VH-VL binders against Ribosome maturation factor RimP (rimP). Designs and how they scored, part 9

Target 1, 164 residues: Ribosome maturation factor RimP (rimP), of Thermodesulfovibrio yellowstonii (b5yjx5)
Amino acid sequence: MNIKELKDKITDYANIVGEQEGVEIVNVEIYPGGKGLTLRIFIDKEGGVTIKDCENFSRAIEAILDVEDPIKSSYTLEVSSPGIDRPLKNKKDFLRNIGRDVKITTKEKIADNTFFIGKIVDVGDDWVRIEIQETKIKGSKKKGKTELLFIPFNKIIKAQVYLG

## First folded at step 19 (VH-VL)

Design Y1 (from W3 with light chain S53R)
Fold by OpenDDE, fold request of step 22:
Structure Y1 (fold): chain C 164 residues (1-164), chain A 121 residues (1-121), chain B 107 residues (1-107)
Amino acid sequence: as target 1 above (164 residues)
Amino acid sequence: QVQLVQSGAEVKKPGASVKVSCKASGYTFTSYYMHWVRQAPGQGLEWMGYINPDSGSTSYNEKFKGKATMTSDTSASTAYMELSSLRSDDTAVYYCARDRGYYDWGYFDYWGQGTTVTVSS
Amino acid sequence: DIVMTQSPSTLSASVGDRVTITCKASQSIRSYVAWYQQKPGKAPKLLISKASRLESGVPSRFSGSGSGTEFTLTISSLQPDDFATYFCQQSYSTPLTFGQGTKLEIK
């Protein structure tokens, strides 16, 4: 079994466990580690993943791995949340991050720009609307006017949570 | 120039269906959302929903869910709206309208000429 | 849904008059309001966007103002071509909603 096949199997097992534990499988990585293979599984859920969630998931998937024994060598299992580096790609991703600042790069220029930072204020089936703060003119105490920018998902190259 | 040309007037019986077309020209059809707006006789304007011709994604006013179905044909640069189970209160002029998009999302800068649908027994 | 209450429903005025149409939103919609003009048998025409931005080709006698929940369309000096029905519309959230309309007729 090659690494690709193993990854597919692990992903399948992860998805099964994910359904049981109420978490989403974001990604599965397999790479050589110091003591064999390292399996890194990224999980997520609405409201964020807790340490307990990770522990529960780890136990559950280990149980399956023990039974199915797909890995011939020793392995290390790592379960974690994707963190802020998780790309936002679909409605679910954006909905999960309503109220947060995001950085978005677009495929085409919008008002001469392709990069935007703003707060997600609304999400549709195929679009996100973000609130963009106008750059404070140096010396003006006036709160910059905020504008809402409507961006179809199809026009987004990449989007991620932005912490500033 | 940007033009939206809609299909002609329709007269239907209750229970029937009708499909209105809106042919777009003068711009990239897939670059703009197309909205549909209804206007009953002597009444105001009512937003029905929109379609993203690029993806085919649609969003309907709850009032028109199950009543209206929006589709598009990118090869023909044409948006369609089908009304099913027609009733007398569906009698209205139906407009397609282009959404300006982005910072100006929700503003309709170009309109079709309207299609009158009359439902009578 | 955001309700746009437009007033008056009907307005009679004379050429040269200053007229004001008001639209009130059921909640704050910031400046996301458009005004349309509609003549009989014709589609609406966008006059003003973002509450106060005059669209290209629209006479300067038209102006829009307001923010939050109260908005106004003003025609400084009515011309014969201005007698029509006017609608406000909010673009702040879906579903998009229109005011009931104001029919501006000649006195």
Scores: ipSAE 0.798, ipTM 0.962, lowest interface PAE 0.4, mean pLDDT 94
Fold by OpenDDE, fold request of step 22:
Structure Y1 (fold): chain C 164 residues (1-164), chain A 121 residues (1-121), chain B 107 residues (1-107)
Amino acid sequence: as target 1 above (164 residues)
Amino acid sequence: QVQLVQSGAEVKKPGASVKVSCKASGYTFTSYYMHWVRQAPGQGLEWMGYINPDSGSTSYNEKFKGKATMTSDTSASTAYMELSSLRSDDTAVYYCARDRGYYDWGYFDYWGQGTTVTVSS
Amino acid sequence: DIVMTQSPSTLSASVGDRVTITCKASQSIRSYVAWYQQKPGKAPKLLISKASRLESGVPSRFSGSGSGTEFTLTISSLQPDDFATYFCQQSYSTPLTFGQGTKLEIK
């Protein structure tokens, strides 16, 4: 079994467990580790993943792996949330992060810029609207006027939660 | 120059369907959302929904869900709106309107000339 | 849905008059208001965006003001070409909504 095939199998098992545990499988990574292969499974759910969720998921998937025994070598299992590094790709991703600051890179220039940081204030079927704070001109006491920027999903190259 | 040219007036019977076209020129068709706005005789303007010609994604006013279907043909730079199960209260002028987009989302800077749809028995 | 209440429904005025049309939003929409002019048998024309930004080619006698829930369109000195129906519109959230319109007639 090659790594690709193994990844597919692990993903299938992960999805089964995910459904049972009420978590979403974000990504599965398999790479050489210090003691054989490392299986890293990223899980998420609405409201955030707890340590307990990770533990439960880990136990459940290990049980399947023990039975199916797809890995002939030693392996290490890592289960974690994707954290802030999770790319925002679709409506669900953006909805989950309403009220949070995000950094967005666009495919085309918008008002001479392709990089934006702002708070998600609204999400549609194919767009996100973010509130951008106007850079306070040094010396102006005027509270920077905030502007809403409408960005279609298909104009986004990359979007992630931004921790200022 | 930006132009939106709509198809001609339509007279239909109740229960029939009608498809209105809006041909865009003078700009990149896929770069702007196209909205549809209805105006019944002697009444105000009513937003129906929009289409993103680039992705084909649509969003409808709840009032027009099931009534209106928006499509587009990028090769023809044309937006379409089909109205089904026509009733007398569907009698109106229908406009396509270009959305300025981005910071100016929701502002309609260019309009078609309107298409009158009359539904009568 | 955000309701835009426009007043008055009809306004009679004379050439040279100063007129004001008001639009009230059911909730705060910041400055995301547009004003349109529509003449009989014609499509609406965008006059003002972002509550106070005058569109290119629009005479300076037109002005918009307001923020939050109350907005006004003012014509400082009415010209014969200004007799038409005017609409406010909010672009703050979907569904996009218009005011009922104000028909500006010659007195």
Scores: ipSAE 0.804, ipTM 0.962, lowest interface PAE 0.4, mean pLDDT 94
Fold by OpenDDE, look of step 19:
Structure Y1 (fold): chain C 164 residues (1-164), chain A 121 residues (1-121), chain B 107 residues (1-107)
Amino acid sequence: as target 1 above (164 residues)
Amino acid sequence: QVQLVQSGAEVKKPGASVKVSCKASGYTFTSYYMHWVRQAPGQGLEWMGYINPDSGSTSYNEKFKGKATMTSDTSASTAYMELSSLRSDDTAVYYCARDRGYYDWGYFDYWGQGTTVTVSS
Amino acid sequence: DIVMTQSPSTLSASVGDRVTITCKASQSIRSYVAWYQQKPGKAPKLLISKASRLESGVPSRFSGSGSGTEFTLTISSLQPDDFATYFCQQSYSTPLTFGQGTKLEIK
């Protein structure tokens, strides 16, 4: 089993536990470290993840790993919340962060720009609308005015909360 | 050179369905949202919803949920709207309209010529 | 839903007149208003976006103003080609909504 296959398997187990524990699996990382391999699983849920959530999840996933034994070497398990570094990828992610500043990189140029910082003001099924403080429009720059920028999710390469 | 050409007028009986097409040309079809707007005889304009041809994602005005189904064929650069369970009050001209997008989202810069759908017994 | 109340419903004027159409939003929509012109049997045509931005090819006698909840479309000197129905529309939030329209007819 290669690392990719292992990651997929761990992700599957994580999703099962996530469903049971009422948490969302944000990401699974596997890398050399600690006692052979380190498994880092990022979980989240509405309202935020507590330490207790992490503990419960950790116990549950360890139980599965003990039974399934997908890792032939020793490993270290780390369970944590993604915090503010969590990528925003879908409607739920953006809805959770309405009112917050985000940085967004797009796949294509919008008014000669591919990078935007703005406050999430509205979220649709497949788009986010952010308030841009300084809008650079093609051929002009409007300072001191705010504009709303509509960005389809599928045009976003990456998005994250921005702390400024 | 942007053009939206819609299918011809339709006459249907109550309970029937109708599918209106909107063929786009002169621009990259998948780069713009396509909206549908209806106008009953002598009435104003009503926004029905939109489709993102790139992803296939749709969003409907609550009033038209269950009534209208929006689809698209990227290979044909054509948007479709199907109306089901037609009633007399569905009689209207239906327009497809391109959304300018981004900073100008919600502005319809190009329109189809409209398709008249008449529902009568 | 944001309600766009347009007034008047009908307006009679003569060539050369200055005419004003008003649209009131049920809540603040900043400047996210469009104005459309529609002639009988034709699709609407975008005239003004973002409350005051004149679209390409639209005569300069057309102008838009307003912000927040009150918006106006003005034709400084009415021309024969201007007799039509005009609609305001908000693009601030979904569902997108239109005013009920103003029919501008010859006096």
Scores: ipSAE 0.793, ipTM 0.945, lowest interface PAE 0.5, mean pLDDT 94
Fold by OpenDDE, look of step 20:
Parts: structure tokens; C-alpha cells; sequence
Structure Y1 (fold): chain C 164 residues (1-164), chain A 121 residues (1-121), chain B 107 residues (1-107)
């Protein structure tokens, strides 16, 4: 079994456990570690993932792995939340982060820019609308006018929460 | 010059379907969302929904879900709207309208000439 | 849905008159309002965007103002070509919605 196949299997198991535990599987990583393979599974849920969630998920996935025994070597399992580094890729991701600042890189220039920071104010089926602060004119104490920028998902290369 | 040319007037019976076309020219078709707006006789304008010709994604006013189906053909730079199960109250002029996009999303800067759809028994 | 209430529904005026059309939004939409002119048998034409931005080619006698929930379209001196139906529209959120229209007629 190659690493890709293993990853697919682990992902399948993870998804099963995720459904049982009420968490979403964000990503599965497999890489060589000090004690064989390291399996890193990123989970998420609405409202955030707790340590207990990670523990419960870990126990559940280990139980499956013990039964199915897809890994021939020793492995280390790591379960964590993606945190703020989770990329925003779809409507659900953006909806979850309404009201938060995000940084977005686009594949095309929008008004001569490809990088944007703004607050998610609205989300559609295939777009996000963010509130962007207009560049402070140097010397004006007036809070720059905010503008709403509409960005189709298919124009986004990368998006993630921005903490400033 | 940007131009949207719609198909001709249609007369249909109740229960029938009609497909209206909107051919775009003078700009990159896939770069702009295309909206559809309805206007019943003597009435105001009603937003029906939009299509993103680049991705094919559509979004409908809830009022028109199940009634209208929006599609596009990028090779022909043409947007289509099909109305199904036509009723008398579907009688209206239907417009395609280009969305300016980005900072000006939701503004319709170019319109088709409209297509009159009459539903009568 | 955001409701755009436009007033008056009908307005009779004479050439040279100053006319004002009002649009009220059911909630704050900041400045995300457009005004359209529609003549009989024709498609609407965008006149003003962002509440006050005059579109290219539109006569300067047209102006838009307002923010939040109240918006106005003003024609400073009515010309014969201005007799038409006018619509406000919000672009703040979906579904996009229009006012019911104001028919500007010759007195």
C-alpha cells in the first residue's frame, strides 16, 4: 500500500469516526516520524473543537485502526484542530467565519490588487463579500470609508482567517 | 460595445415551458455575472437570480426556485433562462442584465432589450 | 428581504421643474442603492450607483443622495426626455430588490 492509498483509507476511517463524533475531517496528513509513520488528523466542528473532542476522536480512530490494521509499521496519531490556519474554501467555511477578518488572495487583479483583508459580511453560494477599509489617506483623521468587495469563490486562490 | 441581445417574444399556453436566450457581445462573457429580472405588465422590476458564466453557478430568488432555470453557453457567449410550468402570472417581460461586479456588485450596467413572454389559454 | 419603498408612485411635473423621488429601505443598506430610468418598451437604464455616483453619459441634472435607509433621486430641471419610470434598487444583500417605481408624467 502506498502512502496515497493509506491516506485515502485513513481519511475514510476518519470520516466514519467524524460522523460518529460529530466532527468534520478537515485534513489528514501522513509523514515519516521518529517512531514510524505519523498520522495527523485535523478535525473541526461548529463552535470550535475542544481537547475532549480530540481525545474522543483519537480513541475512536485508534479503535478502528487496531481492527483494520492498515499500517504495517508503528505509527503516532495526532489529532488537532486546524485553528486559524484552516483555509476557507467553500461557502460553509466562509459562513462559519462571518464577522471575522479574512485575508484573501485572488488569481486575478481586482482594482489592481490581488490581496485583500476584510471582514466577511455576506456569503453567497459562490461568493463572499468582505468589508474593506479604504486606505487611510495619510494625514486624515477621518476613518476611511469602508467598501464592500464581492469576490467569487472561483477567483480566490487562498483565503484564511486574519487575526491582524 | 457591450451588447445583450435577447430572443424574441414568446406566446405559450399554461403548463408549457419557454427558454429565453441572451447573447452577450463586446466583453468577456465569463468575467461578469448575468442576472435575470422580470417585469409583469404595468408592474415593477423583480430580481430572479443570477448565473456565474465562469463557473456555471447559479443563485435564485426563492420565489423563482423551481420556476426558472438559468444556464449559459460560454462558447456562444449566451445566457439562457428556462421557465417551466408556465402560468398566466408568468406573463412578463424578462430581462437579462450584466452585473458590474466586485466593488459594484449588484449594479446592472447593461441590459438586454427584454423578452416578452405571454401565457394565455 | 430588504423592502424598498419608493414614493411617490406617480408624479406629474412640467418641463423645468425640480422633482424628487424618494426610496426608503426596510433596513440600513449604507449607500448601496442604484437608480434606473425606464422608458416604455425599453429596458431600464442605470443612472446612479452607490446612491450618488452619476453614471457616464447621464446628464448632470440627475443627482442622488442619501445613506442608510433614505435615498433620493433629484432632477434639477426636468427635460422632455426625462419623462419615464424610475426605480431604485438595493445592492446591499440578496435577494436584490427594487422599489415599486415612480412614473414621471407630463403635467
Amino acid sequence: as target 1 above (164 residues)
Amino acid sequence: QVQLVQSGAEVKKPGASVKVSCKASGYTFTSYYMHWVRQAPGQGLEWMGYINPDSGSTSYNEKFKGKATMTSDTSASTAYMELSSLRSDDTAVYYCARDRGYYDWGYFDYWGQGTTVTVSS
Amino acid sequence: DIVMTQSPSTLSASVGDRVTITCKASQSIRSYVAWYQQKPGKAPKLLISKASRLESGVPSRFSGSGSGTEFTLTISSLQPDDFATYFCQQSYSTPLTFGQGTKLEIK
Scores: ipSAE 0.788, ipTM 0.942, lowest interface PAE 0.5, mean pLDDT 94

Design Y1 (from W3 with light chain S53R)
Fold by ESMFold2, fold request of step 22:
Structure Y1 (fold): chain C 164 residues (1-164), chain A 121 residues (1-121), chain B 107 residues (1-107)
Amino acid sequence: as target 1 above (164 residues)
Amino acid sequence: QVQLVQSGAEVKKPGASVKVSCKASGYTFTSYYMHWVRQAPGQGLEWMGYINPDSGSTSYNEKFKGKATMTSDTSASTAYMELSSLRSDDTAVYYCARDRGYYDWGYFDYWGQGTTVTVSS
Amino acid sequence: DIVMTQSPSTLSASVGDRVTITCKASQSIRSYVAWYQQKPGKAPKLLISKASRLESGVPSRFSGSGSGTEFTLTISSLQPDDFATYFCQQSYSTPLTFGQGTKLEIK
């Protein structure tokens, strides 16, 4: 079977296991690695994925792969959470990161800025609301006003978790 | 100047549908969310939901899911709200209202004049 | 859903009186409150945003205050044009919700 058909089949298996294990399938990637294929499955859940979640998912999906035998070559299975440096693109991406700082570049100026750093406090069907944080002044905390900024998804060029 | 002009009053029988229009002028239509607000006779205001005219995305108060459908025509700078399977308790004045957005989201700075929908047998 | 409870539901007053309308939220909404005035047969008009920010063209006898769960609209010296129904509204989270209204009528 071709790589697209394999990806579709693996995604079907992953979704079944995800429902059983209480995790969401974010992405499935298949590419050359080692002496065969590398199969990468990204999983997530509210509050974040644990190492145990990845281990449980891996064992469950491997059991299906052993029975169905869809990959005739050797393969490496990798199960992980999405990286913090991956762009946030849709409602689910923002929901998984509620409470975390995000950096957002907007398509148009909002109060003379197109770049914002703030904590995700709420997410709707087509928007994110962030709490704007003041940059720390050297040697002291700046006493500042916090504001909630409502940003429609379609006004976002790029959004990414911000670590400082 | 910013104006929101709604379609005229409607009288409908139970089971029919109605589509209310809200024509915007004096601003860039796609830059602002448009909300719909209901006011039953002698009663207060109820938020129904919104449309983002730039993307067509909508969100509804759960109370009105399945009853109301919000759309827009960006070439005509017009928002629409359709009510289906009308019942007598859908009798109300329906307003469109513009959302200020961003730091001022959820503040309705301009309102249409209202459209009275009367449902009677 | 955040419930906004206004009091009183009806208020009778005379020209020149100081009147206060209160609005309580069922949870903290910081300062994300608007106040609207509505006259019979007309659309609501935004008076106050962000609990205390007076909107352009609104007479200075109107003021708003409060944060958290309790908010007030005050008219310092009531004028004939002020007899109307007043609504508070929270803009903190969806669904957006209004208080049930306060009808301010002449004594």
Scores: ipSAE 0.784, ipTM 0.914, lowest interface PAE 0.6, mean pLDDT 89
Fold by ESMFold2, look of step 19:
Structure Y1 (fold): chain C 164 residues (1-164), chain A 121 residues (1-121), chain B 107 residues (1-107)
Amino acid sequence: as target 1 above (164 residues)
Amino acid sequence: QVQLVQSGAEVKKPGASVKVSCKASGYTFTSYYMHWVRQAPGQGLEWMGYINPDSGSTSYNEKFKGKATMTSDTSASTAYMELSSLRSDDTAVYYCARDRGYYDWGYFDYWGQGTTVTVSS
Amino acid sequence: DIVMTQSPSTLSASVGDRVTITCKASQSIRSYVAWYQQKPGKAPKLLISKASRLESGVPSRFSGSGSGTEFTLTISSLQPDDFATYFCQQSYSTPLTFGQGTKLEIK
């Protein structure tokens, strides 16, 4: 079984477990490492993946791997979320992160700013709409009004999940 | 002075196609989305979709997928909408409309004069 | 799809009257509503954006209000130039949708 065929088989197992555990499979990577292969499965869910989600998924997929025994060499299983610092680039990336805060740098100024932090509220074919809270400056305790900002993907230099 | 000038009225037979043009002037064409809106005789307004002239990206109201094809020519500052497989219920006035974008997305501040497309046997 | 329902469909009024036109959205659209005026044979003209923001060059007798699901367009003292058809439109999500229109006629 070549690496491509193994990746496909592991992805099939992962998708089954993902449905059961309420998580989406973002990617499966297989590469050499340690005593044999490193099997890395990226999972995600709306609202973000917790440590418990990773633990639950790991136990479930390990059970299948133990029974099906698809890898003849030793292997290490890693289950993680996509890297927080990985850029959001396409519609699927933004859709996966609806409800989360993102930081976005734009190619041109929009109302005197090129940097925005806001919650993803909607995603279209070539745009994202984020909810921005406008905070008044100069020591004000008053929360600013929220506004929806429509940003075409082709105006984005970089977008990443923002955790604070 | 922002202006959107559309091509003239068209009379077509069922099964034909038509390509409506919308020539923009008085602003940077690639800075604004261009939308298409139709109005059947005596009826209300119906959003058909848009093109982002800067990237060429389009999005269609599901009702018009397979019916409408939106393109643009940035060197001519012109947006186009082609209707295929025309039927009599495609008879309408078709407008192009400019979208402000960003915080003001979805507000159509300038409209073309409209292009009447009549489909009859 | 967000349905925008206008009322009334036809409104008869005299010069000087105060008139109101209402528009109801099938779900909350916050304040993302525009109002347009359309005269026969002409393209729509944007009057109000963001539910209440009067567009430049639009007479101050026009005003808009509302948030969530219910919105109004008010003309405080009707003028001869105001007899037209009026449409609301939501800009909250695609597909963008219009109300069915209100024809404002002279008595």
Scores: ipSAE 0.774, ipTM 0.908, lowest interface PAE 0.6, mean pLDDT 89
Fold by OpenDDE, look of step 21:
Structure Y1 (fold): chain C 164 residues (1-164), chain A 121 residues (1-121), chain B 107 residues (1-107)
Amino acid sequence: as target 1 above (164 residues)
Amino acid sequence: QVQLVQSGAEVKKPGASVKVSCKASGYTFTSYYMHWVRQAPGQGLEWMGYINPDSGSTSYNEKFKGKATMTSDTSASTAYMELSSLRSDDTAVYYCARDRGYYDWGYFDYWGQGTTVTVSS
Amino acid sequence: DIVMTQSPSTLSASVGDRVTITCKASQSIRSYVAWYQQKPGKAPKLLISKASRLESGVPSRFSGSGSGTEFTLTISSLQPDDFATYFCQQSYSTPLTFGQGTKLEIK
């Protein structure tokens, strides 16, 4: 089993446990660690993930891993919240962050730019609309006009909350 | 030059279905959302929904959910709208319209010529 | 849904007249308004976007103004070719909505 296949399998198990525990699986990472493989599973929950949530999830996923035994070597399991570094990938991710600043990188140039920082103001089924502040021309006290930029999800390479 | 050419007029009986086509040319079809707008006789314009031809994603006005189905064929640069369970009040001219996108999302810069759909017993 | 209330429904005017059409939004939509011209049997044509941006090829006698909830389309000197139905439209939020239209007819 290659790492990709293992990741897929772990993700499947994680999703099952997530459903049972009432948490969302944000990401699964597998990388070489000091004692074999490290499995890092990022979970999220509406209202925030608690330590207890992580513990419960960890116990549940370990139980599945013990039974299915997909990893032949020793492994370390890490369960954590993605925190502010959580990538925004889908409608739900953007919806939960309405009113927050985000940084978005696009696949193609929009008005000669591929990088945008703005406040999420609206979210559709397959798009996000962000309020962009016009770059203050150095020396002008004029409050830059804000514009709304419509970005389809499929044009986004990366999106994250921006804390400034 | 950007052109949107729609299929011809349709006359249908109540309960039937009709599929209207909108062939796009003069631009990259997948780069722009395609909207559909309805206009009943003597009435105003009504937004029905849109399709993203690049992803196939659709969004409908709640009023037309279950009534309209939007699809696209990228190989043919053609958008389609199917209306099901036709009623007399579905009689209207139906337009496809290109969305300018990004900073100008929601502005329809090019329109099809319209397709008249008449539903009569 | 954002309601766009357009007035008047019908306007009779003569060539050379200054004509004003108003559109009121049920809530603030900033400047995200478009104006369209529609002639009988034809598709609407985009005239103005972002409340005041004149589209390419549109005569300078057309102008748009307003922000927030009140918007105006003005034709400074009406020409024979301008007799048509005009629609405002908001692009601020979905569902996208149009005004009821204003039929501009010859007096």
Scores: ipSAE 0.795, ipTM 0.948, lowest interface PAE 0.5, mean pLDDT 94
Fold by ESMFold2, fold request of step 22:
Structure Y1 (fold): chain C 164 residues (1-164), chain A 121 residues (1-121), chain B 107 residues (1-107)
Amino acid sequence: as target 1 above (164 residues)
Amino acid sequence: QVQLVQSGAEVKKPGASVKVSCKASGYTFTSYYMHWVRQAPGQGLEWMGYINPDSGSTSYNEKFKGKATMTSDTSASTAYMELSSLRSDDTAVYYCARDRGYYDWGYFDYWGQGTTVTVSS
Amino acid sequence: DIVMTQSPSTLSASVGDRVTITCKASQSIRSYVAWYQQKPGKAPKLLISKASRLESGVPSRFSGSGSGTEFTLTISSLQPDDFATYFCQQSYSTPLTFGQGTKLEIK
């Protein structure tokens, strides 16, 4: 079985377990280890994935892997949430991160800027809306105003969760 | 100057379909979302949805999913809205309206003159 | 869906009067409100954006205020050209929604 066929099969198993465990499958990666393979399954759910969710999913998927036995060599199973370095590309990516800060680079200038850091407050079919802090007014004790910026997905070069 | 010119009034029978056009001029058509808003006789305004003419992406008010289909032709700077399976309660004036976008999203700064669609048996 | 409720539904007034139209949102929409004027047989015209920002070419007798859930449109000295129907509209979330309208009539 080639890696592409194996990935498809593992994804099928993962989706079955995801339905049972109340999590969504974001991605499946397969890459070589020492004498075997590493299977990495990314899971997510509304409200965020806990370490316990990953452990529960791992136990359930291992049971299916034991029965179906799709890999005859040794392998390592890793279950994790999407990494912070993963780009946000589609509606589901942004929805999972509502309430979090993101950094976004746009294809064109918006009010003289192409780089934005803001909190995701809403996500539509083809757009994200982020809350941006305005710059401090000189000499004022008042902080700058916040504004919502509507960005169509097709205007985004890249977007990532921002923790700084 | 910005102008939105809509196709003329339509009279249709129940079960037919109609396609309303909205020809844009005086600005870069693909830089702005185009929305559709309806107004039934003697009633208020009701948002139907939009098209992003740069990508072709659409979004509909749930009330109009399956009823309305929004498209655009970027080479003709024209947006279209098709209503299917017309009923008498689809009788209304239909407007196209331009959205400013970005920090000013959802503010309709220019409107077409409206297209009256009358559905009667 | 965010419900926008206008009051009054009909307002009778005379030239020179100060009039106020109110709009209440069913949840906080910060300052993401527009006001439109519509005359019979015509398309709506944007008067105010962001609750208080007067649009270009709109007479200074028009003003908007409010934030959160309550918003007002004020005409400081009513002119004959101002008799029309007025709509508020929220731009905070989809579906975009309008108030039911306030018809401003000559007393």
Scores: ipSAE 0.779, ipTM 0.912, lowest interface PAE 0.6, mean pLDDT 89

